VH-VL binders against q8ixk2r445to577. Designs and how they scored, part 300

Target 1, 133 residues: q8ixk2r445to577
Amino acid sequence: FFGMLQNKGLTDYCFDYNPPDENQIVGHQVILYLCHGMGQNQFFEYTSQKEIRYNTHQPEGCIAVEAGMDTLIMHLCEETAPENQKFILQEDGSLFHEQSKKCVQAARKESSDSFVPLLRDCTNSDHQKWFFK
Below, E stands for the ipSAE of ESMFold2; O stands for the ipSAE of OpenDDE; V2 stands for 0.75 times the mean of E and O plus 0.25 times the DockQ between their complexes.

## First folded at step 15 (VH-VL)

Design sa4 (framework fv_cosibelimab; at its last look DockQ between E and O 0.12; V2 from the best seeds 0.00; counts 0 for: pae O 6.6 > 2, placed apart)
Fold by OpenDDE, look of step 15:
Structure sa4 (fold): chain C 133 residues (1-133), chain A 121 residues (1-121), chain B 112 residues (1-112)
Amino acid sequence: as target 1 above (133 residues)
Amino acid sequence: EVQLVQSGAEVKKPGSSVKVSCKASGGTFSRWAISWVRQAPGQGLEWMGVIIPYFGTANYAQKFQGRVTITADESTSTAYMELSSLRSEDTAVYYCAKSRYYGRSGAFDYWGQGTLVTVSS
Amino acid sequence: NFMLTQPHSVSESPGKTVTISCTRSSGSIAYHYVQWYQQRPGSAPTTVIYEDNQRPSGVPDRFSGSIDSSSNSASLTISGLKTEDEADYYCQSYDSSKKHWVFGGGTKLTVL
């Protein structure tokens, strides 16, 4: 699967990655932004290694969850996907992080008008449902 | 409360250019889509184009492609619409409008007060 | 490429119910959300319905939106019509292929 990764509950919001330096793509948080399809910042790929890959840049980035965190951070992809970069996109649309055993949920940032994907306990909420478009 | 305040009325000669501004307040300008919509006297609404300030990317209606330029300044929360090679048919009220989404939804939930641009010899 | 077709005008007496239709020429009306805007004389448009049937804060519940997939049309219904409802009403939807918004031709509502 590839393209825009869109949330069902938070209508017309997609995974978005826009690092301040396009030559330094790691270490920043993946956010949610309105789906527009006008750039590469919203283009992701779900790979056979269970990665969510940001492959519009070289070297390629893969979404990871750092220890003790609930945010999605961009790391470099590795030859063998590390455990903290493995996700399962379920048939019901839930995006499951294997290592934390939590689901990716669209959430509002604290004291902000912006949104981010965060790890939360898995529910049947549409805010935890995702699809490629 | 979100507000969009546009620049004042313009009177232009045919062949000239006009640049209308739209200053936003009351929210996160960078996380919006700012569209420009015009309305000729006694006519309906016509979408011209849109910009996402966060990305600086704009898209235009085919009718205005090559003649309209939409820009945004995040530091001042201001969007601009420049229309060149003006003709009498461009006489209209021009609106800026913001939307939370840019997709199959994308309601224009706030509008500027409009800017009258008159093109006459 | 598609068009949204509205009746040019509708009229009704205060207290009655009026419906304004918006027919999409191509593409599924159910797939692309429809918005409705109200424009009173000499004023900028304001949103009265978004995402087919959602009502913004401050818009009275007399306003409602619906979708009819069989006719590929959307409808704006105004119940308990008031004189202040007299305005032009525009439907709007999205062209996903061109990433453009498209407006209907507008409907002038006269309150008799």
Scores: ipSAE 0.015, ipTM 0.651, lowest interface PAE 6.6, mean pLDDT 92
Fold by ESMFold2, look of step 15:
Structure sa4 (fold): chain C 133 residues (1-133), chain A 121 residues (1-121), chain B 112 residues (1-112)
Amino acid sequence: as target 1 above (133 residues)
Amino acid sequence: EVQLVQSGAEVKKPGSSVKVSCKASGGTFSRWAISWVRQAPGQGLEWMGVIIPYFGTANYAQKFQGRVTITADESTSTAYMELSSLRSEDTAVYYCAKSRYYGRSGAFDYWGQGTLVTVSS
Amino acid sequence: NFMLTQPHSVSESPGKTVTISCTRSSGSIAYHYVQWYQQRPGSAPTTVIYEDNQRPSGVPDRFSGSIDSSSNSASLTISGLKTEDEADYYCQSYDSSKKHWVFGGGTKLTVL
């Protein structure tokens, strides 16, 4: 799967990545923003290794969740995907982070009008349902 | 390191077309968002459109829809803007610019030197 | 569809502080980052502020940007004004409904 990674519940919002320096992609949080349909910073690929890959940059980035954290952070992809970079995209659209046993949910950023993907206890909420377009 | 170099000034007749080139260096051109922005004499900046070559995506301001075509040649790292059915109000300096990101977070952080297009009667 | 409205001109003496406003006509200024460009006569624009309040490398720290959600506006502030700051200044933001970029009308800064 590849393209815009959209949320079902938060309509017309996509995974979006805007590191402060476009040439230094590691260590920043993935956000949600209104889908623009142009590719680039909203283009992601779901791989056979269960990575969510940002390949608009070389070397490529892979989304990770660091131990004990709930934020989705960009790391460099590795030859064999580390456990913290593995997400299971279910048939029902849920996006499960196996290491933490939590699901990716669209959430309002605390003290903000902006949105981010965060790990939360798994539910049937449409805010935990994702699809590529 | 990033540099955008545009083609030279042009003088055109009303009703004709112009094609301005923008050659990029110092990065991975195919994944860049290259916009075209014009400025008529004594006037402000006006965004015309954008191309992102690798993703095969383009978008145009409504004012120019149907008259402007923005293309790219990835093998030469060159973007092009073609404006057809020229009229006197199209006399302007045309800039290409690389934006940082499309959408929420974007700045035109690298600009070409500009290309003066004069539409003379 | 929205517009970014700037004052047509501002002026101030060297060493003083000037503020240039940029008011968004619809949609929240806070949802979409604002950029500021400086354009000297005969030259291409250059970025002086991006993402509301960030300075590119080489831009003096006397340039700053801010957002006021209550007035739905952004501001470019230039402290310690120098004669070399005399230029046209443009704000820019994103139109999420049309999925493209919008420039403000521009402000001519005159250093008295």
Scores: ipSAE 0.572, ipTM 0.847, lowest interface PAE 1.8, mean pLDDT 91
ESMFold2 (binder alone), look of step 15: mean pLDDT 91; pTM 0.926

Design sa5 (framework fv_cosibelimab; at its last look DockQ between E and O 0.74; V2 from the best seeds 0.00; counts 0 for: pae E 7.8 > 2)
Fold by OpenDDE, look of step 15:
Structure sa5 (fold): chain C 133 residues (1-133), chain A 120 residues (1-120), chain B 112 residues (1-112)
Amino acid sequence: as target 1 above (133 residues)
Amino acid sequence: EVQLVQSGAEVKKPGSSVKVSCKASGGTFSRWAISWVRQAPGQGLEWMGVIIPYFGTANYAQKFQGRVTITADESTSTAYMELSSLRSEDTAVYYCAKSRFYGRSAFDYWGQGTLVTVSS
Amino acid sequence: NFMLTQPHSVSESPGKTVTISCTRSSGSIAYKYVQWYQQRPGSAPTTVIYEDNQRPSGVPDRFSGSIDSSSNSASLTISGLKTEDEADYYCQSYDSSTKHWVFGGGTKLTVL
């Protein structure tokens, strides 16, 4: 699967990654923003290694969850996907992070009108359901 | 350092077409979004459209849809803007501008501008 | 879709502070993704404020941006005004509904 990764509950919001330095694409948080369908900062791929890869440019970035964190951070993809980069996009649309055993949920950023994907306990909420478009 | 170098001034008749080029250097062209912005004499900035070369996706301001075509050649790191059915009101300085990504990013580098004069 | 409205002109003496407003006609300006550009006569625009009211490298801290949700407007503030600040200033924002970039009408700043 590839393209925009869109949330079901938070209508018209997609994964969005925009590092401040185009030559340093890792280390920053993935956010949610209104879907534009133009590729680039909203283009992701779900791989057979259970990675969520960003923009397919070299070097390729893969979404990871760092220890003790609930945010999604961009890391470099590796030949063998590390455990903290493994996600399961389930049939019901839930996006499950294997290592933390939590689900990715569209959430409002604290003290902000912006939105971010966060790890939360798995529920049947549409805010935890995602699809590629 | 990133540089955008545009083609030279053009003088065109009404009803004709003009194609302006914007050659990029000093960075990774394929990672960018290239917009075109024009400015009529003594007037403000007007966004015309954008292309994302790597993805081949383009979008245009509604005002120019059907009349403007933006293309890009990754092999030469060059973007193009073609405006057809030219009118006197199209007389303006046309800029190409680079942004990091589509939507929220600023135009951080600009071409030097290309004057297009439309007169009978 | 929306428009961005700026005052046509502002003027102030050197050393003083000026504020240029940019009002969004519809939709929320709460997302702080408003850019400001400076254009000196005969030159291409340059970025002075971007995204979350950040300054690019080389732009002095005399330049600052802010958002006022109550008035649905963004503001560019220039403190310690210098003669070199005389220019046209444009605000810009992204319209997610139309997927277009939108410029304000521009403001001519005159340093008296």
Scores: ipSAE 0.791, ipTM 0.926, lowest interface PAE 0.7, mean pLDDT 95
Fold by ESMFold2, look of step 15:
Structure sa5 (fold): chain C 133 residues (1-133), chain A 120 residues (1-120), chain B 112 residues (1-112)
Amino acid sequence: as target 1 above (133 residues)
Amino acid sequence: EVQLVQSGAEVKKPGSSVKVSCKASGGTFSRWAISWVRQAPGQGLEWMGVIIPYFGTANYAQKFQGRVTITADESTSTAYMELSSLRSEDTAVYYCAKSRFYGRSAFDYWGQGTLVTVSS
Amino acid sequence: NFMLTQPHSVSESPGKTVTISCTRSSGSIAYKYVQWYQQRPGSAPTTVIYEDNQRPSGVPDRFSGSIDSSSNSASLTISGLKTEDEADYYCQSYDSSTKHWVFGGGTKLTVL
């Protein structure tokens, strides 16, 4: 799958990556931002290795969750996908993180319109359903 | 270091077209959002449209829809803006500018500007 | 979509502080990443504030940006005003409904 990764429950919000330095793409958090439909920082690829790649940049980034954390962080992609970079996009739209056995959910920041994807216990909430467009 | 260098000044007759170039260096041209902004004499900045060269798609301000075409040539790292059916009120300095990310980044580099004069 | 409204002109003496406002007509201005540009006569604009309140390298710390949610406005503040600060200043923000960038009308700063 290629395109903008959108949330079903929070329509018009897409995965978005905004590192402060063009050359330091690792270690920063993936966020949710209003979809713009132009690709670039909202264009992600879901690979046969179950990676979510940020590949409009070189070197390519892969979304990961570090042990004990619930935030989605950019790492460099590796030849063989590490366990913390494997996400299963299930038939029902759930985005399952294999290592933690949790699902990606759109989460709202207090007193703002800001949203981030976070790992949470899997539910049937539309805020845990995702699709490429 | 990023640099944007535009083509030279143009004098055009009403009803004709102009094509301004914007050559990029020192970065990853295909990954940028390249916007065109104009400024008529004594007036403010007016956003005309944008292209992301990687996708080749452009988005135009409604005022210019149908008259402006923005393109990019990745092999030469050059963006182009063509404005057709020129009128005297199109006399302006035309800038290209880049942002790293669509939707939230500043225009962090600007070309030097290209004066287009439309006169009989 | 929305407009960004700036005062047409502002003036102040050297050494003083000036604040230039940028009011958004609809929708919240918060977390929309307001930028500020300086344009001296005959030159291309340059960024002095990005993402509401960040300074690019080389911009002095007497330039600052802020957001006031209650008035739905952004502000550019220049303290210790110098004659070299005399320029036109533009705010800019993104319009998600049209997917376009919007500039304010510009403010001419005169250092008397």
Scores: ipSAE 0.017, ipTM 0.644, lowest interface PAE 7.8, mean pLDDT 86
ESMFold2 (binder alone), look of step 15: mean pLDDT 90; pTM 0.926

Design sa6 (framework fv_cosibelimab; at its last look DockQ between E and O 0.06; V2 from the best seeds 0.00; counts 0 for: pae O 8.0 > 2, placed apart)
Fold by ESMFold2, look of step 15:
Structure sa6 (fold): chain C 133 residues (1-133), chain A 120 residues (1-120), chain B 112 residues (1-112)
Amino acid sequence: as target 1 above (133 residues)
Amino acid sequence: EVQLVQSGAEVKKPGSSVKVSCKASGGTFSRWAISWVRQAPGQGLEWMGVIIPYFGTANYAQKFQGRVTITADESTSTAYMELSSLRSEDTAVYYCAKSRYYGQSAFDYWGQGTLVTVSS
Amino acid sequence: NFMLTQPHSVSESPGKTVTISCTRSSGSIAYKYVQWYQQRPGSAPTTVIYEDNQRPSGVPDRFSGSIDSSSNSASLTISGLKTEDEADYYCQSYDSSKKHWVFGGGTKLTVL
């Protein structure tokens, strides 16, 4: 799968990556922003290694969750995907993080009108359902 | 350092076309969002459209749809804006500008501008 | 489609403070990230505020930006006015429905 990674419950919001320095992509949080359909900072690929790969940088970025954290952070991709970079996009649209055994949910950032993807206990909420394009 | 260098001033007749170039340096041109913005004499800034070369995606302001074509040549790191069926109202300075990211970012680098005069 | 409406001109004395408004006609201005550009005659615009209230390197802290959700407007505030601040100022925001950028009509700042 590739393209915009959209949320079912938070309509018209997509995974978005906008670090302050476009040449220093490691270590910043992935956010949710209104889908624009132009590629670039909202273009992601789901790979056979179960990575969510950021295709707007070389070397490529891969979304990770650091141990004990619930935020999705950009790391560099590896030849073999590390466990903290593996997600399962289920048939029902849930996006399961294997290492933590939690699901990615669209969530409001603390005390703001901004949105981010976060790990939460898996539910049947549409805010935990994702699809490409 | 990012730089955007545009082609020189042009004088055109009504009904003709103009193609303005914008050569980029100092970064990863193919993944940039390159916009074209014009400014008629004594008037404000007017966004015309954008291209992201790597993704082959372009988007145009409705006012210019059908008359403007924005393209890019990745091998020369050059964006182009072609405006057809010129009329006197198209006399303006045409700028190329780069944003960091689509949607949220400012235009953080601008070309020097290209004066296009449509006369006679 | 939305419009960004700015006053046509503003003027104020050196040392004083001026505020330039930018009102969005429809849809919320919040979290769309408003930019402000300064343009001197014969030059390309330059960014003085990005993402509502951030200053690029080299822009003095007497330039500030803010958002007022209740009036659906952004403001550029310039304190300690200097004659070098005399320029045209444009706000800009993103139209998420059209995936376009929109500029305000511009404001001529005169420092007298």
Scores: ipSAE 0.312, ipTM 0.766, lowest interface PAE 3.6, mean pLDDT 89
Fold by OpenDDE, look of step 15:
Structure sa6 (fold): chain C 133 residues (1-133), chain A 120 residues (1-120), chain B 112 residues (1-112)
Amino acid sequence: as target 1 above (133 residues)
Amino acid sequence: EVQLVQSGAEVKKPGSSVKVSCKASGGTFSRWAISWVRQAPGQGLEWMGVIIPYFGTANYAQKFQGRVTITADESTSTAYMELSSLRSEDTAVYYCAKSRYYGQSAFDYWGQGTLVTVSS
Amino acid sequence: NFMLTQPHSVSESPGKTVTISCTRSSGSIAYKYVQWYQQRPGSAPTTVIYEDNQRPSGVPDRFSGSIDSSSNSASLTISGLKTEDEADYYCQSYDSSKKHWVFGGGTKLTVL
């Protein structure tokens, strides 16, 4: 699967990544932004290694969760996907992070009108359901 | 669908000021950057400045610094461009254009343009 | 600060392929995304390429963008040229440090 990764509950919001440094694509947080279909910022790929790849730059970036964190951060992809980069996109649309045993949920950013994907306990909320478009 | 609708054509005398509006719809205005770009007859596109309504911050091309003021009203989703001390060389079609304020460099929607004619 | 230089005009027959160049005067073109805008006579500009080689929906795949780091240039390539492609084309880049946009001088494409 590839394209825009859109949230079901938070309608018209997609995964979005745009690092501030044009020469460094890793180390920053993935956010949610209005799906616009205009920019490499919103193009992702779900791979057979259970990675969510930011496949628009070289070297390729893969979404990871760092220890003790609930945010999604861009790391470099590896030949063998590390445990903190493995996600299961389930049939019901839930996006499950294997290492943390939590689900990716669309959430409001603290003290902001913006939104971010965060790891939360898995529920049946549409805010935890995602699909590629 | 996102739309940018600009105010109508203006005819101004040299030395006067003009204020052009750009009303946005179909999206979240506060998440955008609104740029103003002008085009003199038979000439190319020229970037004038930008505002990020969410922050209320504007930045201007050096050429127009001190003479142009860009503002935005989030309550009405409208951006404004005021150009003072008008001269004949300011005769042009003025466009507003939107981009994402979060590091987006591409203009994805444009207003229809506003002709400003400066003549004595 | 940098400038973007385009040829003033290019022309070609229908069905052929044309390339419009955009050369950056300073800094690396490879790491600064370039956009291309199409402007037909009497109309506002529209986006045909963004971030070097991405197409908005509705833009045919015969439009493509590329970067040549050796010449510090971006290129817009239009294959299978059609009469409707006749327009002015502008390249653009962004200076994030200054929060400025920079346009090329524009290229008039004539379909013979």
Scores: ipSAE 0.013, ipTM 0.632, lowest interface PAE 8.0, mean pLDDT 90
ESMFold2 (binder alone), look of step 15: mean pLDDT 92; pTM 0.944

Design sa7 (framework fv_cosibelimab; at its last look DockQ between E and O 0.77; V2 from the best seeds 0.68)
Fold by ESMFold2-Fast, scan of step 16:
Structure sa7 (fold): chain C 133 residues (1-133), chain A 120 residues (1-120), chain B 112 residues (1-112)
Amino acid sequence: as target 1 above (133 residues)
Amino acid sequence: EVQLVQSGAEVKKPGSSVKVSCKASGGTFSRWAISWVRQAPGQGLEWMGVIIPYFGTANYAQKFQGRVTITADESTSTAYMELSSLRSEDTAVYYCAKSKYYGRSAFDYWGQGTLVTVSS
Amino acid sequence: NFMLTQPHSVSESPGKTVTISCTRSSGSIAYHYVQWYQQRPGSAPTTVIYEDNQRPSGVPDRFSGSIDSSSNSASLTISGLKTEDEADYYCQSYDSSRKHWVFGGGTKLTVL
């Protein structure tokens, strides 16, 4: 699977990676932004290693969640995916983060009108359902 | 550091086509969004379309659909805008402009502009 | 589809404050970022405000941007007017339905 990773509940929003310095692609939080359908910073690949890869820049980035955190951050991909970079894309569209036992949910960023993907207890909410477009 | 340099002015006859180039330097051209904007004499800015070179994806304003084609050559870091079936009202300065993220970021760098004059 | 409407011209004396409006005809002005560009004669435009109210480095704090949801408009405010502020100003916002940018008609600022 590859393409724009869109939310079923927050229907106009896609996974988006927009670091301030376009040449420094690691270390920042993944956000949700209005889907533009053009690829670029909204193009991701779901791999057989259960990674969500950011393929727009080299070296490639892989989405990770640090222990005890709930935010998705961009790290460098490794030859063998570490546990904090593994997400199971379920038949129903949920993204299950194996290490934390939590699901990725579209959520409002604190103190702003912006949205971000966050780890939350798994539910049947459409805000936890994702698909590639 | 980032610079966009456009091709020189052109004079064209009605019914012909024009292809304007925009050569980028000083950054990762392939990952940018490159838009084309025109400005008729004494008039405002009009967005024509965009390309994201790495993906080869382009999108065009409805007014120009069927007449405009925007392409990019990653090997030379050059974007092109071709406008066909030229009319007198196509006389304008044509700008290329770079944005970091399409749909969100401002046009932070602009080319110097290319004057295209359409006259018989 | 929508239009962004700006006044065609505005004039004010040096040292005073001027405000240029940008009104969106349909859809909320607040759903998408608004950018503001300054264009001096013979030059390409340059950004003076991005993402509603942010200033690029090098743009003096006399320039500010704001959003007013009640009037469905964005505003560019320039205080302490200087003669070098004389230029055309354009607002810009995004049409997510068509996935394209829309410019306002532009406002010619004359500093008398």
Scores: ipSAE 0.602, ipTM 0.879, lowest interface PAE 1.8, mean pLDDT 91
Fold by ESMFold2, look of step 15:
Structure sa7 (fold): chain C 133 residues (1-133), chain A 120 residues (1-120), chain B 112 residues (1-112)
Amino acid sequence: as target 1 above (133 residues)
Amino acid sequence: EVQLVQSGAEVKKPGSSVKVSCKASGGTFSRWAISWVRQAPGQGLEWMGVIIPYFGTANYAQKFQGRVTITADESTSTAYMELSSLRSEDTAVYYCAKSKYYGRSAFDYWGQGTLVTVSS
Amino acid sequence: NFMLTQPHSVSESPGKTVTISCTRSSGSIAYHYVQWYQQRPGSAPTTVIYEDNQRPSGVPDRFSGSIDSSSNSASLTISGLKTEDEADYYCQSYDSSRKHWVFGGGTKLTVL
């Protein structure tokens, strides 16, 4: 799958990546922003290795969760996907992170008007349901 | 260092078309959001549209929909804006400008501007 | 669909402070960053404030930006006004419904 990775519960919000330096993509948090449909910073690919790739940059970025964290951050993709970069997009729309055994949820960033994807205990909430368009 | 260099001034008759070029250097042109902004004499800035060359995606202000076409040539790192069915109100300086990210970023680099004069 | 409304002109003496407003007609100004551009006659615009209140490298500290959610407006403030600050100033924000950038009408700053 590829394109905009959208949330069902937080309507019209997409995975979005906007590192402060557009040429240095590693180590920053993925956010949620209103879907624009233009590609670029909202274009992601779900691969056969269960990666969520950011292909707009070369070398490509892959979404990862570092040990003990609940935030999604950008790492460089590797030839064989590391365990912390593997996500299962299930038929019900849930996005399961295998290593942590948690689901990706749209969440409001505390003390702000912004939203981010975070790992949480898996539930049936529409805020944990995702799809590509 | 990022630089945007535009084609020279043009004089056009009403009803004709103009195509302005914007050559980029010093970065990854194909992944930029490149906008076109015009300014009539003594008037403010008016956003016309945008292209992201790598994706071939373009979006146009409603006022110009159907008359403007924005394209890019990745091999020459050049964006183009073509405005058709010209009228006297289209006399303006036309700028290209780059932003980092669609939606939230400022236009951090601007071309020098291209004067297009539409006269009979 | 929204507009950004700026005063048409403002003037102030060297050394003093001026504030230029930018009022959004619909939707919250706080949801999308506001940028400010300076344009001198015959020149392309340049950014003086981005992301509401950030200064690009080389822009002096006397330029500042702010957001007032209660009036749904942004402000550009220039303190210690210099003759070289005489220019047109434009605010800009994003229209998420049309997926376009929108400029304010512009403000001519005269330094007398």
Scores: ipSAE 0.536, ipTM 0.853, lowest interface PAE 2.0, mean pLDDT 91
Fold by OpenDDE, look of step 15:
Structure sa7 (fold): chain C 133 residues (1-133), chain A 120 residues (1-120), chain B 112 residues (1-112)
Amino acid sequence: as target 1 above (133 residues)
Amino acid sequence: EVQLVQSGAEVKKPGSSVKVSCKASGGTFSRWAISWVRQAPGQGLEWMGVIIPYFGTANYAQKFQGRVTITADESTSTAYMELSSLRSEDTAVYYCAKSKYYGRSAFDYWGQGTLVTVSS
Amino acid sequence: NFMLTQPHSVSESPGKTVTISCTRSSGSIAYHYVQWYQQRPGSAPTTVIYEDNQRPSGVPDRFSGSIDSSSNSASLTISGLKTEDEADYYCQSYDSSRKHWVFGGGTKLTVL
């Protein structure tokens, strides 16, 4: 699966990544933003290694969850996907992070009108449902 | 350092078409979005459209929809803007501008501009 | 859709501080980055403020950007005004509904 990773509950919002330095793509937080469908910062791929890869430019970035965190951070992809980069996109649309055993949920960023994907206890909420478009 | 170099000035008749080029250097063209912005004499900046060379995706301002075509050649790191059915009101300096990503990003580098004059 | 409104002109003496406003008619200015461009007479625009009120290298720290969510406006502030700062200044942001970039009308800054 590839393209925009769009949330079901938070209508018209997609995974979005815009690092400050276009030549240094790792270490920053993935956010949610209104879907534009133009690729680039909203282009992701779900791989057979259960990675969520960003943009497919070399070197490729993969979404990871750092220890003790609930945010999604961009890391470099590795030949063998590390445990903190493994996600399961399930049939019901839930995006499950294997290591934390939590689901990715669209959430409002505190004190702002912006949104971010955060790890939360798994529920049946549409805000935890995702699909590629 | 990133540079955008545009083609030279054009003089066109009403009803004709113009194609302006923008050659990029000093960076990774395939990672960028290239927009076209024009400025009529004594007027402000007006966004026309954008191309994402790597993805081959383009989007245009409604005002120019159907009359403007923006393309890109990754092999030469060159973007193009073609405007058809030219009218006197299209007389302006046309700029190409580079942005990191679509949407929230700034136009961090600009071409030197290309004057297009439309007159009978 | 939305518009960005700037004052037509501002003027100030060298060494002083000037502020140029940019008001967004709809949508949250806090969620949509505002950029600022400087255009000297006869020249192409150059970026002076981008994204989260960041300043490109080469742009002096006399230039700064800010956002006021209560008025849904952005501001470009130039301190220690110099004659070389005389130019047109444009704000810009993104229209997520149309998926378009939008420019303000521009502000002519005159250094007295």
Scores: ipSAE 0.761, ipTM 0.921, lowest interface PAE 0.8, mean pLDDT 95
ESMFold2 (binder alone), look of step 15: mean pLDDT 91; pTM 0.929

